VH-VL binders against Adapter SH3BGRL (SH3BGRL). Designs and how they scored, part 5

Target 1, 113 residues: Adapter SH3BGRL (SH3BGRL), of Homo sapiens (Human) (o75368)
Amino acid sequence: VIRVYIASSSGSTAIKKKQQDVLGFLEANKIGFEEKDIAANEENRKWMRENVPENSRPATGYPLPPQIFNESQYRGDYDAFFEARENNAVYAFLGLTAPPGSKEAEVQAKQQA

## First folded at step 14 (VH-VL; from n01 with light chain S35H)

Design p02
Fold by OpenDDE, fold request of step 15:
Formats: C-alpha cells, sequence, structure tokens
Structure p02 (fold): chain C 113 residues (1-113), chain A 119 residues (1-119), chain B 111 residues (1-111)
C-alpha cells in the first residue's frame, strides 16, 4: 500500500496544496493509500526522518511533506511526484503496474513497439 | 548560516510574566524548528519546548505545560517564549536554539537572555 | 535529579584520551538518538555529536560518540587545553510525556 506522510496542521498553503494534489490523485485513480500524519503522531515523524534516504534529504532542514512510500520503500517527495505525473509515469513512480487502458500503459506500449 | 538574535535581559517580579524573542536571520522560517532551553546558574540545560512553524507543531515540556507559550511570527522571522507566574526558580539564562533536523538537534544557539526574578 | 546520568567531572593531561558516559533507560537512550553538547565557560552550548556518533561540520575527529543499550559515551582523544568545558548529553524521553532531557553535565578539566 502507498503511504503518504503529511502534516495535517501545516499552516503553509504550499504544503497543503502539495499534499492535496498527491492524495487527490491517488483517490481519483482508486489507488489504495494510507495517510501518515507527522504532525499528530511523532512516531510517524520519526519514521519519516529515518526512512527518507540521506541522498533524498534537503541540503538544509528536514524533509517536508508530502513524502511518498510504497510500503517501506521510499518513492519520493512532491517534486518527484509532480515530475512523474507530467511524464505519465506516476504508477512507475509509485512502484505499481499501470492499469490497462491508462495513459501510462499506452505510453509504455508505444515505447515497446 | 542562520543567526539567532535574542531580546535583552529582563528583571521581573514574582507572579509576573516575561516574553523573550528570538529572531532568525534569513527571513521567514523554513524547514527547521526553534527550541527554548534554559539554564539556571550552576545547572545544566533544561528543555522548555519547541516549535516547527511550517508544520504547525508546538511541543512543551511537562514541567512548563500551562505556564509557557511558544509562538512564531513568520513575517518577522521571530519566535517568542512567554513564561507566566514567574518565581525565583525561573531565574536563568534562556536560550533559543535552532533544530535543522527536526529531531531536537540544537545545531545553532542564541547568546541567551538573562531573566532575573526577584522581589 | 537529571533523567540522564553523567559523571560530575573527569580530568586528564593534554594529549590523553577521556571518556564521558551518559546513562539512561529504555524510554530514552534505549529508544532514541543521543546528542552531545560542549559548553565553554561563559558561552552557549555547542552541538558536538548528533545521532549517537555523527560529527557536525567543524568538529574534529578526535571527538567521537557511541551508544550501546541504554548508555552513551563521548570520547575525546588528543586532549587540548581548549577542551576544558562542561559536556552534556541529551535525548528524547518517552517515559511519560515525551520531552527532551539532558544529563547533569560533566566538567572536563585539562590538567
Amino acid sequence: as target 1 above (113 residues)
Amino acid sequence: EVQLVESGAEVKKPGSSVKVSCKASGGPFSNYAIHWVRQAPGQGPEWMGGIMPILGITKYAPKFQGRVTITADDFAGTVYMELSSLRSEDTAMYYCAKDSSGWYEFDYWGKGTTVTVSS
Amino acid sequence: QSVLTQPPSVSAAPGQKVTISCSGSSSNIGDDYVHWYQQLPGTAPKLLIYDNNRRPSGIPDRFSGSKSGTSATLGITGLQTGDEANYYCGTWDRSLSAYEVFGGGTKLTVL
């Protein structure tokens, strides 16, 4: 299952929007996911800190939500998600198989042809 | 490098309140936390609480819960610590400290604000 | 009184090695990362070691940290006069209500 680490209490409109974009996408595409609130639960916050790879952490400060995992496997932050979406590669980004008839599946089929 | 500039020394009467400010250089807060740690004369550091402004998270030590309030002004890039019902035991150096890790690593410290509580 | 226990003082001659222990419990050191701070006389504390054994930029490698079980240790080799200071360990405690705790501090004297 996809895990999205979010901060429910964030006062940043930018962060709120990014979180909603990710969650909205998952809902719209009927992709199963679990929200992990790092603001309401410090264990979630600790886990996220420990499991975001060092090379994926910002140069300064702590990683900001949303952070996306497939089970325990780190998939990326919002920028990575956004890039994947723009390239019709979100399922690949998430570590999932693109469903038949999806835009991503079509792109993959063309690349294999 | 972020500089933390704290407000000036305070002399207060018992029962009064004190509000200390900590201004971070560089503008609005980013993805780091600001904590308050005090140190009484001859004693070790004591964590009072901290705030992660961008995440909207504020934590307090149990000892100070209900008596301390930590707030942030993003526009001013300033964090405040207000301690009420002051007593002589509150006489201490009050430090603000930056936590870039988000897990209580105080990697930058202000110079401290001396608060003296005496009748 | 402090949740974390440190020896009140340690001393050694220049060039020697010293270790400072920090003893806690399963609800703090046992479960979370230990940080170490150096406080020179008349100054604010300075981060010396973080996440048990990592050094911030600018901290020489003669400073080291380790953690085992419910205890942590700060090691200082090649002791210098400038190392004379108070040293504090700190970590997150979850025994009751979670909060950051410090040791009582260790005064290091360079003989």
Scores: ipSAE 0.865, ipTM 0.941, lowest interface PAE 0.5, mean pLDDT 95
Fold by ESMFold2, look of step 14:
Structure p02 (fold): chain C 113 residues (1-113), chain A 119 residues (1-119), chain B 111 residues (1-111)
Amino acid sequence: as target 1 above (113 residues)
Amino acid sequence: EVQLVESGAEVKKPGSSVKVSCKASGGPFSNYAIHWVRQAPGQGPEWMGGIMPILGITKYAPKFQGRVTITADDFAGTVYMELSSLRSEDTAMYYCAKDSSGWYEFDYWGKGTTVTVSS
Amino acid sequence: QSVLTQPPSVSAAPGQKVTISCSGSSSNIGDDYVHWYQQLPGTAPKLLIYDNNRRPSGIPDRFSGSKSGTSATLGITGLQTGDEANYYCGTWDRSLSAYEVFGGGTKLTVL
């Protein structure tokens, strides 16, 4: 299952919008997911710190939510999600099979045939 | 270079409160946590709590929960710690410390400020 | 009594090596990374080792860290008189809820 690490308490408009954009996409496309709130649970914050790869962390400071996983496998942050959506590659980005008839499934089929 | 400056030393009476500020040199906060750690004379450091201002996340050590309040002013780049119901055991050096990882890695410390509680 | 236990003092001659232990439990050292801090007389603590064995930029490689089970060790080789300080270990403790737990410290004397 897809797991999205978020901070429910953030006062940052930018962070709130990025979180809403990811969660809204998953809801609209009926993709099963869990929210992992790092504000409500220190274990979620510890886990996120331990599992965001070092090369995906900012040069200064800590990585900001949203952070996206498939089970325990890191998939990326908002920028990676946004780029995947722009390129019709969100299901691949999430480690999922694109639905039949989707634009992403058509692109995949062209590469195989 | 990071710079953290605590407010000046204070002398307080038992039962009162103290509010100490910690100003970061860079203005608006970056995405790091700020912690308060105190050290009584001849003792080891003691974590009191911390805040991630950009995320609005605040945590307190159980010993201080109910007596300590940590807040931030993102515009001023300043974190505040208020300790209430002061007693003589609260006499200590109080430090603010930066935690860049967001998980208790205190990679820069202010020089500290003394709070003395006496009648 | 600190949750983390360190020897109260250690001494060695210049040029020698020393180790400083930090003993904890499965809910702290056994479950999370250990950090080490150096506090020179009259100064604030300074991060010396983080995440068990990593050195911040500017810390010489004669400082090292390790951990095994519920214990951690700070190693210092090539001792210098400027290394005289108090050394503290710190870690997060799951059972006490989400705060950094500091050891009582070890005073290093270089004779």
Scores: ipSAE 0.630, ipTM 0.850, lowest interface PAE 1.5, mean pLDDT 88
Fold by OpenDDE, fold request of step 15:
Structure p02 (fold): chain C 113 residues (1-113), chain A 119 residues (1-119), chain B 111 residues (1-111)
Amino acid sequence: as target 1 above (113 residues)
Amino acid sequence: EVQLVESGAEVKKPGSSVKVSCKASGGPFSNYAIHWVRQAPGQGPEWMGGIMPILGITKYAPKFQGRVTITADDFAGTVYMELSSLRSEDTAMYYCAKDSSGWYEFDYWGKGTTVTVSS
Amino acid sequence: QSVLTQPPSVSAAPGQKVTISCSGSSSNIGDDYVHWYQQLPGTAPKLLIYDNNRRPSGIPDRFSGSKSGTSATLGITGLQTGDEANYYCGTWDRSLSAYEVFGGGTKLTVL
């Protein structure tokens, strides 16, 4: 299952919008997900800190939500999500199989042929 | 690198309140936390609490819960620590510290603010 | 009285190796990361080791950290006179209400 780590109490308009964008996308596409609040749950915050890869962490400061995982596998932050979505590669980004008939699935099929 | 500039020394009477400020260089807060750690003369550090402004998270040590208030002014890039009902035992050096990890790793410290509580 | 226990003092001659222990419990060191701080006389603490065994930029490799079970150890090799300071361990404690705890500190004297 997709896990999205968010901060429900964030006062940052930018962060709130990014979180909503990710969650809204998942809902709209009927992709199952679990929301993990790092503000309300300290263990969620600790886990996120531990499991965002070193090379994916910002040069300064701590990683900001949303952070996206497939089970325990890190998939990326909002920027990575956004890029994937723009390139019609969001299922690959999430580590999921693209639905049949989707543009992403068609491209993958051609590559395998 | 973030510089932390703390307010000046304070001399207070028992029962009064003190408010210490910690100004972070660079403008508004980013993705780091600010903590308050005090140190009484001849003693080790004692964590009082911390704030993660961008995430809207504030935590206090149980010992100070209800007596300490930590706030952040994002526009001023300043964090405040107010301690009420002061006692002689509150006499200490009060440090603000930056936590870039978000998990109580204090990688930058202010120079400290001396607070003296005496009758 | 500190939640984490450190020896009050250690001493050694220049060039030697010293170790400083930090003893806790399963609710703190056993379950969370240990950080070490160096405090020179008249100065604020300085981060020396973080996340059990990692060195911040600028900290020489003479300083090392390790953790095993409910205890942590700070190692200093090639001891220098400038290493004379107080050293504190710290970690997150979840015994009752979660909060950051420090050791009582260890005074290192370079003979």
Scores: ipSAE 0.871, ipTM 0.942, lowest interface PAE 0.5, mean pLDDT 95
Fold by OpenDDE, look of step 21:
Structure p02 (fold): chain C 113 residues (1-113), chain A 119 residues (1-119), chain B 111 residues (1-111)
Amino acid sequence: as target 1 above (113 residues)
Amino acid sequence: EVQLVESGAEVKKPGSSVKVSCKASGGPFSNYAIHWVRQAPGQGPEWMGGIMPILGITKYAPKFQGRVTITADDFAGTVYMELSSLRSEDTAMYYCAKDSSGWYEFDYWGKGTTVTVSS
Amino acid sequence: QSVLTQPPSVSAAPGQKVTISCSGSSSNIGDDYVHWYQQLPGTAPKLLIYDNNRRPSGIPDRFSGSKSGTSATLGITGLQTGDEANYYCGTWDRSLSAYEVFGGGTKLTVL
């Protein structure tokens, strides 16, 4: 299951938008996910802090939501998600198999041809 | 590196309120928290609360809950701590501290603001 | 008084090793990261150790931290006169209403 760590109380328009973009994408594509609120739940916040890989953490400060995991496997932040989306590789980004007939599956098929 | 500049010393009467500011260098807040830690004369640090402006998270120590208010001006990069119903026991050095980890790791400290509460 | 218990004072001669203990409970040290702070006279605390055993940039390897069970330990080797200060442990306490707690502090005297 995809886990998206978000801050529900964020006052940052940018963060809110990024969170909604990720969640909206998952919903639109009927990808099962769990939303983990780091603002409302300290355990979520702690977990995120501990499980975002060190080499994926910003040079300063703490990782900002959304942070995306597949189970316990870190997949990336919004920028990584965005890049994956732009490249029709979101399923790969999420560690999921692209469904048949999806744009991503088509792209993969073409690349293998 | 972020520098924290706190407002000047305060002398207050019992029952009054004090509002201390902490300005972080570098402009608007980024992905770090600002905490308030006070230290009474001859005593150790005491955590009062903290704010993660970008995340909209504010936490208070139980001891100060209802009497302390921590706010942030995101654009000015300034955090405020207001303590009301002051009493003599509130006489202390009040530090703001940066928490870059997001888990109460205070890696940068202001120079402190002395608040004296006396009749 | 303090949630975390530290010895009130320790002392040693230059070049020696000292350890400062920090004792807590399962709701704090037992369950969360311990940070250590050095406070020189007349100055603000300074982060010395974070996340039990990690050193911030600029902190010499003479300083070390460890955690076991509900206790943490700060180690200082090659003691220098400049190390004379108060040292505080801190951690997150989850009991009742969660909050950051500090030890009572340990005054280190360099003989």
Scores: ipSAE 0.854, ipTM 0.936, lowest interface PAE 0.5, mean pLDDT 95
Fold by ESMFold2, fold request of step 15:
Structure p02 (fold): chain C 113 residues (1-113), chain A 119 residues (1-119), chain B 111 residues (1-111)
Amino acid sequence: as target 1 above (113 residues)
Amino acid sequence: EVQLVESGAEVKKPGSSVKVSCKASGGPFSNYAIHWVRQAPGQGPEWMGGIMPILGITKYAPKFQGRVTITADDFAGTVYMELSSLRSEDTAMYYCAKDSSGWYEFDYWGKGTTVTVSS
Amino acid sequence: QSVLTQPPSVSAAPGQKVTISCSGSSSNIGDDYVHWYQQLPGTAPKLLIYDNNRRPSGIPDRFSGSKSGTSATLGITGLQTGDEANYYCGTWDRSLSAYEVFGGGTKLTVL
C-alpha cells in the first residue's frame, strides 16, 4: 500500500497544496493509499524522519511533507512526484504497474518501440 | 546559524502568569523546531514543550497539562511560552532551544532567562 | 527525580579517561536515540553527542557515545580542566505520556 506522510496542521500554503496535489492524484486514479499524519501522531513523525534516506534529506533541518512510500520503501517527495507525473511515469515512481490503456502504459510502449 | 534570544528576567507572584519570548535571528522560520526547557536550581533540565512553526505542530509535556501554551508568530520570527497558575516550584532558568533534526536534538540553546516566583 | 539515572559525580585526573552512564528503560533508551549535553559552569547546555554516538561539528573525537540495551555511555578521553562540567543524557520516552526526558546529571571533576 502507498503511504503518504502529511502534516494536517500546516499553515504553509505551499505544503498544503503539495499534499493535496499528491492525495488528489491518488484518489482520482483510484490508487489505494494511507495518509500518515505527522501532526497528531509523533510515531508517524519519528518514522518519517528515520525512513527518508540520508541522501534525500535537506542539508539542514528536517525533511518536509509530503513524503511518499510504497509500504516501507521510500519513493520520493513532492518534486519527485511532480516530475514523474509530468513524464507520465507516476505508476513507475510508485512501484506499481500502469493500467493497460493508460497514458503511462502508452508512453512506455512508445519509448520501447 | 540561527541564534535565539529570550526576553528578560521576570519576578512573579504565585497564581499569576508569565510569557517569555524567543526571537530567532536570520531569515523566517525554517524546517526546525523550537523547544522550551527549564532548569530549577540544583536540578537537571526539564522539557516543557515544543513547536514546529512551519508544520503547525505543538507538543507539551504532561507535567504542564493545561498550564503551558507555546505559540509562534512566523512574521516576527518569534516563539512564545506562557506558563499560568505559577507556583514557587516554577522558579527556574527557562531556555529556548533549536531542534534541527525534528526529533528532540537540541543543537542550539539560548542563554536562558530566569523566572522567580515569590510572594 | 529523573526517569534516566546517571551517577551524581565522577572524577579523574587530567589526561585520563572517564565514562558516564545513563540508565533508562525499554520505553526510552531501549527504543529511541540518546543525546548528551555538556553544561559548563554558568552556561546553557550544549549538544555534545546526538543519535547515540554522532558528534556535532566542532566536538573533538575524544568525546564518544554508545548505547547498549537500555543503557547509554558517554566516554571522554584526554581529560582537560575545561571539561569540568555537568553532563546530561536526554531521550524520548514513549510510555503513556510520551515526551522528552533528561537525566539528573553527572558532575565531572577534573583533579
Scores: ipSAE 0.667, ipTM 0.865, lowest interface PAE 1.2, mean pLDDT 90

